# VH-VL binders against q96p48r954to1139, part 5

Target 1, 186 residues: q96p48r954to1139
Amino acid sequence: ASMGDTLSEQQLGDSDIPVIVYRCVDYITQCGLTSEGIYRKCGQTSKTQRLLESLRQDARSVHLKEGEQHVDDVSSALKRFLRDLPDGLFTRAQRLTWLEASEIEDEEEKVSRYRELLVRLPPVNRATVKALISHLYCVQCFSDTNQMNVHNLAIVFGPTLFQTDGQDYKAGRVVEDLINHYVVVF
Below, E stands for the ipSAE of ESMFold2; O stands for the ipSAE of OpenDDE; V2 stands for 0.75 times the mean of E and O plus 0.25 times the DockQ between their complexes.

## First folded at step 3 (VH-VL)

Design a16 (framework fv_felzartamab)
Fold by ESMFold2-Fast, scan of step 3:
Structure a16 (fold): chain C 186 residues (1-186), chain A 121 residues (1-121), chain B 107 residues (1-107)
Amino acid sequence: as target 1 above (186 residues)
Amino acid sequence: QVQLVESGGGLVQPGGSLRLSCAASGFTFSDYAMNWVRQAPGKGLEWVSGISGSGGSTYYADSVKGRFTISRDNSKNTLYLQMNSLRAEDTAVYYCARDYYDSTGYYFDYWGQGTLVTVSS
Amino acid sequence: DIELTQPPSVSVAPGQTARISCSGDNIGSKYVYWYQQKPGQAPVLVIYDDSDRPSGIPERFSGSNSGNTATLTISGTQAEDEADYYCQVWDSSSDYVFGGGTKLTVL
């Protein structure tokens, strides 16, 4: 996979998500759930980028092992991969619709709208969103230790997934809604 | 107002040791990766070492590996560079530099004023 | 592996356009960053990601990057723009790579 490829151009694993996403999520789930500031505290830049480039070159050959990579470097590599997607995780075509759905006041209507929007995403994007939000739900379950509650994760992943400069509060709200309603949306 | 203030530079003999500090203010220090970049008198910039926000991941230029140790104390908002086995070619102004937060870029958005390290007999 | 070459000096009259080149093999495939350094002062980021300006950097500063050459352009150059300018890339083999620097003289 080349640097800057869309999700549909990525090397896919058995669960129909990019191998890069699977490798990083699996490692953080094994080693990083209790790490203070996970996803908020940046990794070491050169190690993070070398890891990301090795994943982009041949993700199937990259097997992350406990003690060989720092969890902050892996988490930063995942964030950089998601932020750098040319069409974004939620696609440019549907970006505004997702952001506007976050403003629906009725919770049941909002959840139903998110469910509808998920099925309209390309299969790889839909599967990747599900895998990522599932992972973030696990991360926040350890928030007493890692200090990353739903709101903190939304602040980090809103701009990352919607490719905003952090000023658009709706992006964070989408992430927060998906995590809070994970069991009913997915 | 992001501020980075280096200290600890001075004159030291070859083979000696020196510890540099960088006091950070105006941002959430522990969220950012930090770096040391040096500049020998009349020469260009050279990256020396980098550290993750948590302090758990570090990396070094080949020229300083095994001699320099980067560390940080997030409770004091301070970055450190412990320099051992100093050589004449380590003579330089040492800058504390902040990585741009959570960017796909590879650059330093803020730098300190620098502290001069002179290694001479 | 990658080596960045800058001209050692560039001179321009006040109000004229200064162009500082940064040459490297296939540099157009990388993002280029530019720093300004005045005597006795720390470097200041003036351009990131080839052509973007940080907050507070005057609009007269612009950048481009294609093929084997990146260029920092300063339009309507002012006396206070006199400084050393460094280009920088990141490379998987060499980490942070800086050019040798260009001294811009305004007179």
Scores: ipSAE 0.650, ipTM 0.855, lowest interface PAE 1.3, mean pLDDT 90

Design a17 (framework fv_felzartamab; at its last look DockQ between E and O 0.04; V2 from the best seeds 0.00; counts 0 for: pae E 14.5 > 2, placed apart)
Fold by ESMFold2, look of step 4:
Structure a17 (fold): chain C 186 residues (1-186), chain A 121 residues (1-121), chain B 107 residues (1-107)
Amino acid sequence: as target 1 above (186 residues)
Amino acid sequence: QVQLVESGGGLVQPGGSLRLSCAASGFTFDDYAMNWVRQAPGKGLEWVSGISGSGGSTYYADSVKGRFTISRDNSKNTLYLQMNSLRAEDTAVYYCARDYYDSSGYWFDYWGQGTLVTVSS
Amino acid sequence: DIELTQPPSVSVAPGQTARISCSGDNIGSKYVYWYQQKPGQAPVLVIYDDSDRPSGIPERFSGSNSGNTATLTISGTQAEDEADYYCQVWDSSSDYVFGGGTKLTVL
């Protein structure tokens, strides 16, 4: 994969999830769930850049091993990959619709709307959203140890996934809602 | 121009209740998490409570859990703090503060003028 | 839970450099935010993300954060800089945590 490739242009695994996403999520699940400040802390800039470049060039050839890669470098590479997607994880075409759904006051209606929006995403995007939110649900299950609850993860991933300047709280609401309602949405 | 204007402060006896309001203008209110921060006379700042932009998630400092309720009405651009079972140690100026965030951090970029709550016999 | 410790006061002559410390266990792994509060006024953000200045904050304000100490530095201190200064971090167990504040006096 080259810099700036769309999600559909990525190397895919058996589950239609980009290998780059799977590698990072799997590594953090194995080694990073108890790491204090996971996803909030920044990795070392040069190591993060080098890892991301390797993953973009050929994610299948990159193998992450404990002791060879710091979890914060891997988490930072994943965040940068998602932020740099040209069309974004939720796609440019559906971005406004997702953000507007977060404004729905009735909770049952909002959850139903999120389910509808998920099935309308391209298959790779839908599978990737499910895998990522499932992972973030697991991360918050360890919040007593890693200090990252749902609110904290939403603050990190809202701007990252919707590619905002950090002033649009609706993006954080979507992520927070998806994690909070994981069982009924997915 | 972002503006946050608190109101509803006053004198109340221990065990009493007050409801604070914060009127917001100059920005899209429901895009931002909002917080209450208090400052006892001559003392430092203490975070009290926060609420997500939609109102779906609420957070409280341990010192106020079970006694204070944060809420918002996004149709009126107003943040609220319902304070029950007030104690002398709740005496403070209460500020509303706008949350700001990016992929790396969380902080307060705008504050209101504050409203004084005095809990005294 | 992280606790942030600031000196109660710092005094500097006009034109000198003021340094206000904020100490906390491994604070260098967190982002630090600094607020200025003048008497009878609301706090105003002067530094975010350890070292960045919001628009309108003079270049004489700078910040650093490493190890167990974050520092707000005011070079060429002016009389108008006389205020209370608070550091703040985010902590997942306590959410937003403030230091106790430092009174900067410009003599």
Scores: ipSAE 0.006, ipTM 0.503, lowest interface PAE 12.9, mean pLDDT 86
Fold by OpenDDE, look of step 4:
Structure a17 (fold): chain C 186 residues (1-186), chain A 121 residues (1-121), chain B 107 residues (1-107)
Amino acid sequence: as target 1 above (186 residues)
Amino acid sequence: QVQLVESGGGLVQPGGSLRLSCAASGFTFDDYAMNWVRQAPGKGLEWVSGISGSGGSTYYADSVKGRFTISRDNSKNTLYLQMNSLRAEDTAVYYCARDYYDSSGYWFDYWGQGTLVTVSS
Amino acid sequence: DIELTQPPSVSVAPGQTARISCSGDNIGSKYVYWYQQKPGQAPVLVIYDDSDRPSGIPERFSGSNSGNTATLTISGTQAEDEADYYCQVWDSSSDYVFGGGTKLTVL
């Protein structure tokens, strides 16, 4: 598999979610929710790479279990996968519109705008965003333990999902908004 | 400014043990995987071991498996290498190196000045 | 296991262009990294991802990689560039692999 593969070209499971995303999210949900600094801490590079290669080759055949894979390796693989998407999770075409939505001051209007933008995403992207944000919502529920509140997760995933170098704060705001308003947006 | 400072090197007999330390500063230590790379006198660089940011995952070159143990104390911003059953061929300057990667590859972006380990009878 | 081969030494006059090769089977399919090491000092990253320069590295340093050979090029070589240079790749079986190193002498 190539790093240039689009999201829709991945092995898809139920609900149009790529199996690679499901495997990682499921594992972290089971084993990593209380891990201090989850998604902030880096895994070991070689293991992260090997895991990512295996998942890209055949995600359906990969079984992640505690003791064989550390959560930081899995989380790093997931972030890498999302970051390396050719058009990003929110697509190249819609990237700026998402960022602009974060500048809306009225919360109701902002939520409405995010709903509208979600409908414009390809089905696989929409399903993946929903799954990811749902997962991050769960992660932040354990922020007292894992030290990853909504803001910290937004700092990590903003640049990852929008393929920025962290200089554009709007990327983080989008992620923060989606997590905070998960119930009403999705 | 990122700084890595190794210590603990010295002279040891074959079969002996030694523990190296690497003090890190200038960055969030537990956000990065760390590595040990060694260089025998007058020779090239050889990767020895790596550890994830949390310390939960450790990896070793075949040449040191079963003898060396990499660990870290994130509360002290310190990387360790416990070396047991040392051999003459383990004689080298040992560097700690910060692991980094992007969408393209994996490399070492910062290195310490190294500490010399000499194994000799 | 992948093996990286470098010439043991390269000499260049000041102001001239130095080229250091790193050869390996299908190395062009991997990303290559280059490190500079001066006597008694730690290695310093000078090229990553075949051709990208870290901040602080002079523009006279450049890299390329294709086929079976990666090349570090130093244009307008200066006396301060005299050092050992190592290429490096990541391999699934061997993890991090280094070349044997090249001593660059500025005449």
Scores: ipSAE 0.062, ipTM 0.582, lowest interface PAE 4.0, mean pLDDT 92
Fold by ESMFold2-Fast, scan of step 3:
Formats: sequence, structure tokens, C-alpha cells
Structure a17 (fold): chain C 186 residues (1-186), chain A 121 residues (1-121), chain B 107 residues (1-107)
Amino acid sequence: as target 1 above (186 residues)
Amino acid sequence: QVQLVESGGGLVQPGGSLRLSCAASGFTFDDYAMNWVRQAPGKGLEWVSGISGSGGSTYYADSVKGRFTISRDNSKNTLYLQMNSLRAEDTAVYYCARDYYDSSGYWFDYWGQGTLVTVSS
Amino acid sequence: DIELTQPPSVSVAPGQTARISCSGDNIGSKYVYWYQQKPGQAPVLVIYDDSDRPSGIPERFSGSNSGNTATLTISGTQAEDEADYYCQVWDSSSDYVFGGGTKLTVL
């Protein structure tokens, strides 16, 4: 079976991020912020795959409606899209550098390193990381209801974004750091 | 260890109803989408229905749509299939199967032992 | 509306290579899954995503998928490999689609 397009080859919206990312994030922001286990509880596979295929073919014409789609399916479609990027969201070339940055003990130095690495990302990747982390910051603001604090989101998105079967704890740390330092890093 | 145990099968007349249960253990049940897959005697596998981890998203094969209802109780780690208006064609062993496509890439990575449903007069 | 066609049976001598085909229009564009089912038992996933093995599945099981045919290959076939084998894909028109199954006999 074939792999998907790189992030730079995707359908881009006016905000310079993939329309697929915008559609999913917008839906979850409107309908999913208080859903218990959001991003942790998997979607129904057939509905998720059908949604993802529709988004890959013509994301602009896909309108996500409450009652027609479920937050489980939309959140899974977003995760699958990000996981399946051939070069990854943080790029293969920079993957190890991002993971290594999570080990810096001095907090000010760590934040500075993340800023430097963000500038080194292709513009679409950088904008997409910013949009996604901003969204995850909003999700964790409702953690009293949805039960998805920063650490829980890091466990889900670390392996998804870094494709890192062998170093999952460092990938989670990067996601956690970016959420916790969102205002300073972006 | 992951275990799925089906129950509730039996002999029922055409037009009757049965409720199947699948008891899950050895994993965080609500992280996973769950499915029912059936197999008629001496025949192949047929997907019947699926449900998301929260239970909020469900989907059905055309052959059972409107007659069967899939549900789950995450507090009890149990998956259900309510079968109404049963037909002779519904005679099969019914398996529950786990699906964690997002995290592992697996479809139907673990199956239960099955429970036999016989629809006959 | 994809249909998956498998041979009804395949026979192999112990230690020889068994090959089970799964044919469908443009199946190479889809991800193929293979399940093993022994008499009176539940199916067991042996191959996912065309060629990957779940943890615990012996290395003698391998898969390929190109064009119109996916193949499950069992090298050095053992007596315990005797079972029915089913291929499966997801399709936007039909959702989950299973092949008719192949009975593998090891004699």
C-alpha cells in the first residue's frame, strides 16, 4: 500500500497549514473540548478511514457537522493523518535533535533550543506545529472535564508526531514542554 | 494477557431476539474500538458492526442495519450486540474483536472464542 | 465493490513453502491483513499492513502485496500451521472485506 504526501505537498489553507488539520482542529474545538478521553479513546475504524479519505481527496469540501461525525472519529482522523506523514511533522532530519533537546536540564536553555529548532522547520511544518500545540493547550484547559492533562496528551501525541517506537518517553517530553511553554516558545 | 469472552448465544426462532455480551480483560478497554464479526457454519468471516472507544460512534454492515444494535459499558469492560428480527441467514458463530488502528495499526488484533447463534424453527 | 478471491485449498509437505494468494482489483493500493483459524478456535492475526508481523508470530510467516494479488508465504511449513487462512482489506464502498478462506493442509 502507498504512503501519504509530505506536509508541504498537502492541500493548504489561507493560514498556511493543511486544510485537513484546520478542519479537524476546528471541529474538536467546537464540539470536543469537554469529551472525556478526547484523543485517547479511538474512533470507529471504518468511519475514521472514510473521513480521512474524504479529507485527503478534497478537504475544502468536507464540512464536519455535529451529529454526522463523532469527536472520536475526527480526533482519530487527525492523529492518523499526522502519524502517516512520510517525513513526519518534525521531519526525519531533525527528529533526533528534537528528542535530544528534551534532555536539557536548564529550562531557559531548553526553551531557547526549541525556538531555534522551530525556526529550522519548513514554514508549513512550523505553522502546523504551532496550530496543533495551541489546540492541545486549549484541550488541557478543560482537563477537569475531559481528563486529558498535559501528560496524558504527551503520551498520545509523542509517539504519533515523532513516530518513535524506540524512544517514546523523550517524544512525550517534547510535546509536554511545547504545551507547558507555549506562550514563550511560540 | 488480553482476553475476550463472548456469551449469550443460543437457539432462537425467526423473528426472535438475543443479546450477546463480550467480557474484556487485560487491557484498558475504552482506549480501543471494538467489533463483532460472524462466521456462518462452514463459511467465511463477515464483519457485522463496530463501535468507538467512548461508545458514541457506531457502524453496521448493510445486512444487519436497523435490526442489530452495538453498545458498550466501559465501567464493566463489556461489549454488547442486541440482535432483533433474527433471520435464518443470521445463524453463525459471533466473535468480538479488538481494534486499535490509531496506535498499533492493527485491525482485529485479538478475537474472542465466539458464541453460536442458531436461528431455526 | 471489491471482491477478494482465495484458492479453496493449498497442500504442502512439512518443511516446504506454502503460498496462499488473495486476488482483488488493485489490491496493491490497499493494506492487507491475514488471519489464521484452527478448527474450533478463534482467528489469530498473523500479518498486518501487507507484510508486518504482530509480536509472537513466527518469522516463517511473511506477506507481500502488489498489483492485483496479495500473498501469504509460510516458509518451512510446520504441522501446527494447518489451518484456514483469510485475507482482509478495508474498502470505502464495502468497509471490511474478507476473502473466502484457504484451507492449508500439511501432509
Scores: ipSAE 0.750, ipTM 0.867, lowest interface PAE 0.7, mean pLDDT 89
ESMFold2 (binder alone), look of step 4: mean pLDDT 91; pTM 0.920
ESMFold2, look of step 6: ipSAE 0.000; ipTM 0.485
ESMFold2 (binder alone), look of step 6: mean pLDDT 91; pTM 0.917
OpenDDE, look of step 6: ipSAE 0.031; ipTM 0.651

Design a18 (framework fv_felzartamab)
Fold by ESMFold2-Fast, scan of step 3:
Parts: structure tokens; sequence; C-alpha cells
Structure a18 (fold): chain C 186 residues (1-186), chain A 121 residues (1-121), chain B 107 residues (1-107)
């Protein structure tokens, strides 16, 4: 079976996040914010996989252009990249701790705990989480058009980022909490 | 429960056209990429074409490029395959199949029962 | 340009273990999927990602993949397992690639 590289083994850009993440997020921000079902509707498999392979081979040389790639394929490539990380975006070592934090009933305590956990992530993981959540906050600002509110994004990205089945509500809650509290957590 | 039901197959002469339909139920149709896979009588499986959830991204096997067009109508939960310039070698049972690649793989988790297309004079 | 080779047929007695191979250059570097097809019916996914079983597939079905050969193993084979079995990979040069199929006979 084929395995992907961990987050720290990726090509990094000037902002300490993987170039793959930057390329995809930048493209969706330019072309996909008003696309109905963005991140929920899957890309065409062969185009998505070829794009992902080119990004994994040399992300710096891949410049996504409007009219050459469809937003379905770019968004799916990003989701698959994040899903396939061997150690996960939040790391296997800290995965359960993040999920447990989502169960804290007191909002102030919960936010404080997330802030503490972010500091404990490796620098690349922390920067990537911040960049991704910032992007998802931007996506949900267009939810009247794209139909992807915070809850809808949490349903998609919870399983993706924590590598769980769709039935694990705690994973979705972490994503939802980070989006809703973006200003105070990051 | 997931169901895929194909229709539109039949007997057609070489050079003719047919439009296949696949009616989907039991899941949020627009969330999934969809595919057509065919099987000639007594032969193996061959992937024909795929389409993204929104319908905006499509891809085709080399054997059908320029002749077949895949499309979907998410408001009707229906996948289509428009087949033009049909050839004897296009004779096959055509299956509608749901793509599932967000789970670290690329496979077809559900298939319809198929619809037979026979291209013969 | 990967090509997947399967034996045309495999025969086993009821209760014995059936092994169906799928050979391809460096197939162990890819994920393999297995489909079961009974006469007049649609294919059914029985193994995904080399070795994982979908919900509802009996535990007697298992898979492996290493080097140049992937294998579908059916332990304690039952009469109802008689079918054609197809392996499949995704490849950047060839997209979805299927093996030629193996007819499993349970006599």
Amino acid sequence: as target 1 above (186 residues)
Amino acid sequence: QVQLVESGGGLVQPGGSLRLSCAASGFTFSDYAMNWVRQAPGKGLEWVSGISGSGGSTYYADSVKGRFTISRDNSKNTLYLQMNSLRAEDTAVYYCARDYYDSSGYWFDYWGQGTLVTVSS
Amino acid sequence: DIELTQPPSVSVAPGQTARISCSGDNIGSKYVYWYQQKPGQAPVLVIYDDSDRPSGIPERFSGSNSGNTATLTISGTQAEDEADYYCQVWDSDSDYVFGGGTKLTVL
C-alpha cells in the first residue's frame, strides 16, 4: 500500500505551511467561495488524484489557474491531502486530548484549553491549523450562497482532520469550536 | 438504503446514439462523484467515465473520448451518459457506480444492476 | 502502464480456503480493491484499501498486498461464494484498472 508524507516532511512555503495547503486554499479563496456545496461535493476522482500527485511531486511548480482546474477537484485534493496525513493534522499523540476538550461545558474553559493545545502542536501543524480554520471562517461568511455554514463545514472537516468515521460528533465539534472562536483562539 | 437504477439501453445500429440514465436514491446524490463502468458480454469490467458532485468536472476513458458525454441533474438525482457514434465494440452492460475516494482510496462502493447496450446491424 | 493479471479460474471444495491472486508491476505500492460478481448481478465491493472489509461482508473475506502480488483470501469457502472476482487499482497513467477476473468454482 502507498503512504503519504507527514506534515513536517512536506514542502513548506514562506508562512511555514505546506505549499500544497497554500496552493489549494488560495485557489478556493479566489474561485470557490460562492460555489454551492464547496468541500461537500466531491471532485472527479482521476483529475483530483492527478492534481494531488503533481502537488506531492513539486507543489512549488504547480500554479492553479481559473479555467484550468475545477473547484470541486481542488477542494477534494486538499481534503484528501489532509485526510491522508499519516500522523494527522492534530497529531496522533494529541488526537484524544483535542476530542476531550470539545466536551468541556464551560465556554471560557474550553477556549482556554484549545489555546493551550494549539501551543503544544508542532509549529508547522499549528500554522497549518490556523491557516485552514481562517480559510473555513472565510468560506462560512458566504454560507448564504455556498450553503456551507459552520456546522456543515464541521461535518466535512471533523472526519477529515481527525481521521474518524462521520459518526464521531466530537471531531466535528472541535472544528466548529475553532471556527466560532477563531478571533480569541488564534 | 442506497439504490442506483439504470435505464435507456437497447439495440442500436453502428453510428447511432443512446442516452443512458441512472436514478439514485438513499443518499445525498450531489455529495458524491459518479461513474459509468461497462462490461462486454463474457468479458471483464472497464471504466468509461466519471463526473464530480457538482457536475462541473468530467473525465473519460480514451476509448470513448469525443463520443460520450457524462452529465448529471442533481435536482432529479439522476446521472446520464449520452453515447454518440456507437460502435460494435461499445456493446456491453453499462453500470452506474458511486465513487468513494475521501476514505483514503478510489473504489466503487455501490453499483446499479446495469442496462444492456447492443450495437449491431 | 500497469496491467493486472488474474488466474482465469480457481476451484475449491466447500470449507476450504480459496486464494485469488492479482499480479501487477509494483502493485504493493498501490491500494487494491476487490469486487464479487454473481451471474446476472452487479459487482459488489468485498475488500477496499488492500485488506479492509465493507460493512456486511463476511469475516471470511480478507486481503493482502505486497511486492508484485495482491491476494484475496476466502476462508471456509461456502457455495454462495461462487462468483467472478475482479481486482482493481487506480493508476495515474490508466485511471481505474481492473484485472481480467477469476471464476471461483465451489464443487
Scores: ipSAE 0.614, ipTM 0.829, lowest interface PAE 1.3, mean pLDDT 89

Design a19 (framework fv_felzartamab)
Fold by ESMFold2-Fast, scan of step 3:
Parts: structure tokens; sequence; C-alpha cells
Structure a19 (fold): chain C 186 residues (1-186), chain A 121 residues (1-121), chain B 107 residues (1-107)
């Protein structure tokens, strides 16, 4: 896949999510759920860059094997891929609407709004959000060992997915809400 | 009602070619990735090839790479498998299957009735 | 690169519980899907995500998955349940991987 391509332009898997995403998510699910600081710790810059370049060139041919890739290099490659999407995971058109939804005081209404917004995302974006949030739900289930609870994941992924600086708390709240309400939203 | 109907199977000589079709109805075809799964007589299931909903990405089992080509025409709700350089071991019932997914993995929620391909001299 | 192993056959009397295993290295870290195939028919999904049933699949079908073994359980087995059963996982390196299949006989 090319650098700077939108999700719709990426090399897609059999269920219309980017191959880069499911290669990285599957590897971390198999090898990284108990790694301390997963997603908070950065991989080595050169190794992360080379891995991401390989995935962008031909993600289908990249086979991540236990012990051959450091988990932090894979997690960093995934974060960089998501951060660098030109239209973003939640799309530029819907970005502000998602952030505003996080301010709804009534929890039931807020969850209903998130379900509505998910349906309005392009199918590949919706599928990718579901895959990512489900994965993050699994990561936080091991928080006693990996030290990454829901709040910690929200701090990392809010700015990454909404392409904001770390001072925009609404982005983190969306991620936290989606993880906390995963069962009812997806 | 979701329906998948395969056609194009038949008897062919080794080294020959066949094109399989799968007509889909009852759902928005372009929203789903599609697959071909085969089953040799008296044997188990083997995934052959897959294609994304847009048709932008295609995938193949090692046993068919370079010989088979998967494609789709979303305007006609039809999936295709072009099979070239056929071998005796390609003899099987070929099923069209609709891909379904979640963050955990991928599976097949609907299957067609299958079409028999026999490669024999 | 996971390989899935199923027993070739399982036999039960009507009304008894049938258990069909699917063994694979660390299969409990993956989600398992089960298909039922009757003679001359296409496979039908009976269990997805280890233990979930599609609409229309009887409650007597259930699944579990832990460690190195996933199990399809059919309680109060009926004659119409006689079929071949296949387990399947999705694997990053192998994509769709099927078990060899188990023939369930109800006598």
Amino acid sequence: as target 1 above (186 residues)
Amino acid sequence: QVQLVESGGGLVQPGGSLRLSCAASGFTFSDYAMNWVRQAPGKGLEWVSGISGSGGSTYYADSVKGRFTISRDNSKNTLYLQMNSLRAEDTAVYYCARDYYDSSGYWFDYWGQGTLVTVSS
Amino acid sequence: DIELTQPPSVSVAPGQTARISCSGDNIGSKYVYWYQQKPGQAPVLVIYDDSDRPSGIPERFSGSNSGNTATLTISGTQAEDEADYYCQVWDTYSDYVFGGGTKLTVL
C-alpha cells in the first residue's frame, strides 16, 4: 500500500479492513497483550520505519512471526499508519461530529449517537474502527500485567485517531467511550 | 433472502481453462468480500481465493497462485473465478461464500450450492 | 501457520451429547467457527466466535475454546444432526484454515 492513501485506497483484507491493520492487530493479540506499556512505549525508530515501509509496499507478503519482531515496533507501525491517514480513521467530514458526541451528558443518548455515527462511516472505516476498538478492549483486559487501562489507551489513541494534539480531551473521551461501551455499540 | 448461485463447472482436460460465476442476490453485494472454497470428492474444505467488496484487493491460496484469477462485477452482483492450467488435483466442488468479519477474525456466513469441476483426461 | 486436527468420526445415540474437538496450537487465542455439511449440500454456519449461534440454529448447539482445543457440543442429538462438521480459524499467516472434518453418526 502507498503512503498517504485513505482507508478505501489501501490494500484490503477479505473483510474490507486494511491488511496492515489486521497483520499488526493479530500479531499484538498473539504476542503483545502482556507486554508492559504496549502502545505507550515506542519501538525503535528505524525498525518501526522499515516495518511500516514493508507493510505499505506489500502488506500481504509480510508475515509477522513470534520472536522476529519486537511488539513495540509493530504497535508503533500500526499507530503511525493510523495517524498518517489523509482523511483519518473517523473521516474529516465526521471528525467534529464524533468529538461533539462525546459531550452528550446522558449516557444512553451518547451511546445511541455513537451507533448512528458508526453506520454513517464508509464501510471500510466502520469495519476498521470495530476491529481496532475490539482489540483495545482485549488489551485493557490484561491491564494488571501490561499497565494499559482504558484511560491510558484513550490518551494514546485519541490524538492518533482524530489527528489532534494531546490537549484535546474530547478525542480521548470518544476512544474511552467506545471501549467502555464496546458490547452495546458494535 | 440471501442467495448465491454458482455456474460454469464441467469436465475439462488437464491444462484447460474454465470460468466460474456466482450470482448474488438479497444483499448489497459491494459491501461484502467474497470467496471461493473448494472440496475435492470425499475430502475436506479448502479456501481458494478471496476478493474485497470493492474488488481492489485479491488473495490466493499458494496452490492456485498464478493459475486462477478472482474478479467481480458489482454492477451485475456477480463473482468470477477464471481457472487456467487446470490439474487433476483441482477436481472439486467449488463454492461461492460470503465473507463476514469482526475484530476476532473472518468466516463465511452464507454459501452457494456449489458447482462441480472435473479435470480428467 | 496453525494446523487444525479433528477426529475423523464421532458416533452417538439419539438424545445423547455429541462432542467434536478441534485441536490446534494455541487455538484458544483465536476465534473458532463451525460449519455443518449434510451429504450433497453446501456447508451451513452453526457457530461463530467460539460460542455464538446464527439466527435459526437450534439452542442444542454450543461451542467452547480454550488452550489447544475448541469443542462443538450438540446436546440431545437428533437424527437430523448427522453430518460432517468442520472447524475454521482465520490466521494472519494462513488466512482461512479448516480442520479435516468430523463425520457425526447418529445411530
Scores: ipSAE 0.000, ipTM 0.447, lowest interface PAE 16.5, mean pLDDT 84

Design a20 (framework fv_felzartamab)
Fold by ESMFold2-Fast, scan of step 3:
Structure a20 (fold): chain C 186 residues (1-186), chain A 121 residues (1-121), chain B 107 residues (1-107)
Amino acid sequence: as target 1 above (186 residues)
Amino acid sequence: QVQLVESGGGLVQPGGSLRLSCAASGFTFSDYAMNWVRQAPGKGLEWVSGISGSGGSTYYADSVKGRFTISRDNSKNTLYLQMNSLRAEDTAVYYCARDYYDSSGYWFDYWGQGTLVTVSS
Amino acid sequence: DIELTQPPSVSVAPGQTARISCSGDNIGSKWVYWYQQKPGQAPVLVIYDDSDRPSGIPERFSGSNSGNTATLTISGTQAEDEADYYCQVWDSSSDYVFGGGTKLTVL
């Protein structure tokens, strides 16, 4: 089965982002910020698969309650949703431009380039990137407890978001830059 | 306990066809993506094909695209691989493998014993 | 797409440390998995997520992954560790990619 080829074809909520993304991010923000290895640790495979299939079928009917879902199952479902997007979160058309921006030596010029690239993303993609990076910024604020610093999050989300092959170190750098400069870029 | 049992291997002539089966037990079959991985005699492991838990998505290695078809019957807990236009290079032990569905990448947590396919005149 | 290169063979004496490399462009940005395969048997997962051991795998097995090389390390190597070892990654463009395998000989 197909859920659509672009992010805008997904089940969208009132906040202009996919309901799957909103549901998962909200649950992890409420229940998972202090969980050791959040996003690094794997959920239970059968529960993660079942949850993601439910979210893909009808995300609006899925209600996550504290104590009923392990945070690692929810974080795994979110990563798989983002990884499996056919066009990717940053879009295939703009993927290389984002990766090239990570190589800019001057920090002010690099940040300016990221802002420019964000404006060029489709509205749903831009809103989703902002929501996700905001969430990851929040996650790393608890790194003393959860052990997930910016570098650890970049290793996880670089390949996931950019679907890169042979350029994963640049993808991680983009994620790291967006988290580190969240206040200035967004 | 998780168990995967392959069957359907055998000797076939070049250009022929075979259908492999993998009977799964000990887990909820529809919750897991499944894969076929092969190994030619004395050679390494090569991923062949994969299928999502629902059967809605299928994936193939470039070497088998257009010739092999993966499918599953969740009501029978069985995975299939239909192999057409077989070549000598397809001679291998074919393993059924369960996809460890996690957020960091896919890997195979359980494997069957394998079934030998020999393509020879 | 990523291609994984392993040495064809590694030989160690009993009790010595064996190191098996898996080289690929930017493999340090991927999660690496290691499988052990003994003659006539199906592969067995020995390391997942670069460095974690499944339940039942001896402590002498460890892994690392950085830059362009992932490494499986077997400290205090025993005769029973003699096997073929395969590294594996998953990539969105290539799906499952295996290294060519390394025959570990313990003599």
Scores: ipSAE 0.000, ipTM 0.452, lowest interface PAE 14.1, mean pLDDT 84

Design b03 (framework fv_felzartamab)
Fold by ESMFold2-Fast, scan of step 3:
Structure b03 (fold): chain C 186 residues (1-186), chain A 121 residues (1-121), chain B 107 residues (1-107)
Amino acid sequence: as target 1 above (186 residues)
Amino acid sequence: QVQLVESGGGLVQPGGSLRLSCAASGFTFSDYAMNWVRQAPGKGLEWVSGISGSGGRTYYADSVKGRFTISRDNSKNTLYLQMNSLRAEDTAVYYCARDYYDDSGYWFDYWGQGTLVTVSS
Amino acid sequence: DIELTQPPSVSVAPGQTARISCSGDNIGSKYVYWYQQKPGQAPVLVIYDDSDRPSGIPERFSGSNSGNTATLTISGTQAEDEADYYCQVWDSSSDYVFGGGTKLTVL
């Protein structure tokens, strides 16, 4: 029932991912990697909504120079953008298959299954997942300072990316697995 | 080599119509948004209209809304500007400009030579 | 809607520094682009994203943008720099907005 554009209908940058995703990720990489509680802390509701509306109209025109936006507003805008995708980042059609893959007991078989599922995603979705997980891998490398280890990021992004109410532990496990196995899966 | 070549300019009476064309070469035309920018004799630059790479979105300056229509034919690598209900104030050199972008903003990286439109009785 | 104001003319002797301003409400929150236009020619981009130079543009061209004013600076101005200069921003509500232009005279 969302009136927003699907991921494939978004304005794409040179890296084949939505400009909104690229710009938010780039800003957090430049300014937010050491911010305590990054992605866990929420930005101000009105500022986040205004920023997201500006990004939806034309992500390239939004002024994201260091010091111009609070990192929590940018991170919240990115989470809301991903949460509100009509078909989701992992697609509605493949959502349950991804969640089921998280229950495979054999580590090597599980990694192989995720690799297979990534190939089945539309190109834009696959590229966007890779870019996002790469970014989250960078965020957790600063966990001693920002307090956001792999488990904390999985708790935040599981419900966001799979559009759950936060009750499905499998969604968090998928995100955690993709971060932990980033080098092998992508 | 990127090239933009405008044509279709000329003398028109007030209330008349004219269609401008911009022939593009040297790049994948459908990947770029395109714009028309005009300049009245001895005056500054004024953005007129823009169109997305697919043609799905169009934008117009308030001064031309309802009178001008921007369109493109990606199979012919050609941009068009249909100008109706022309006024003396529309007299200008009309430039075709390619929209260049990065994650920070939009600007014009290539411009055509321009085509003169004169609206006079 | 943002409106960009430029001085109509600036005069400088060869070798001196020319400074061309572009003023607009909260222009420092936007990215500014600068175009050079010589008589009878199409505009040429000289600065993008406030302060970046395209390949081929001399190092004597520089830009800045803060608060309500963006500035194009030409150090050691040469006769070939005589031209009209236009600032430009993009905004989701106004699309492309140009300043009125500044005629740089090098005498």
Scores: ipSAE 0.005, ipTM 0.457, lowest interface PAE 15.7, mean pLDDT 84

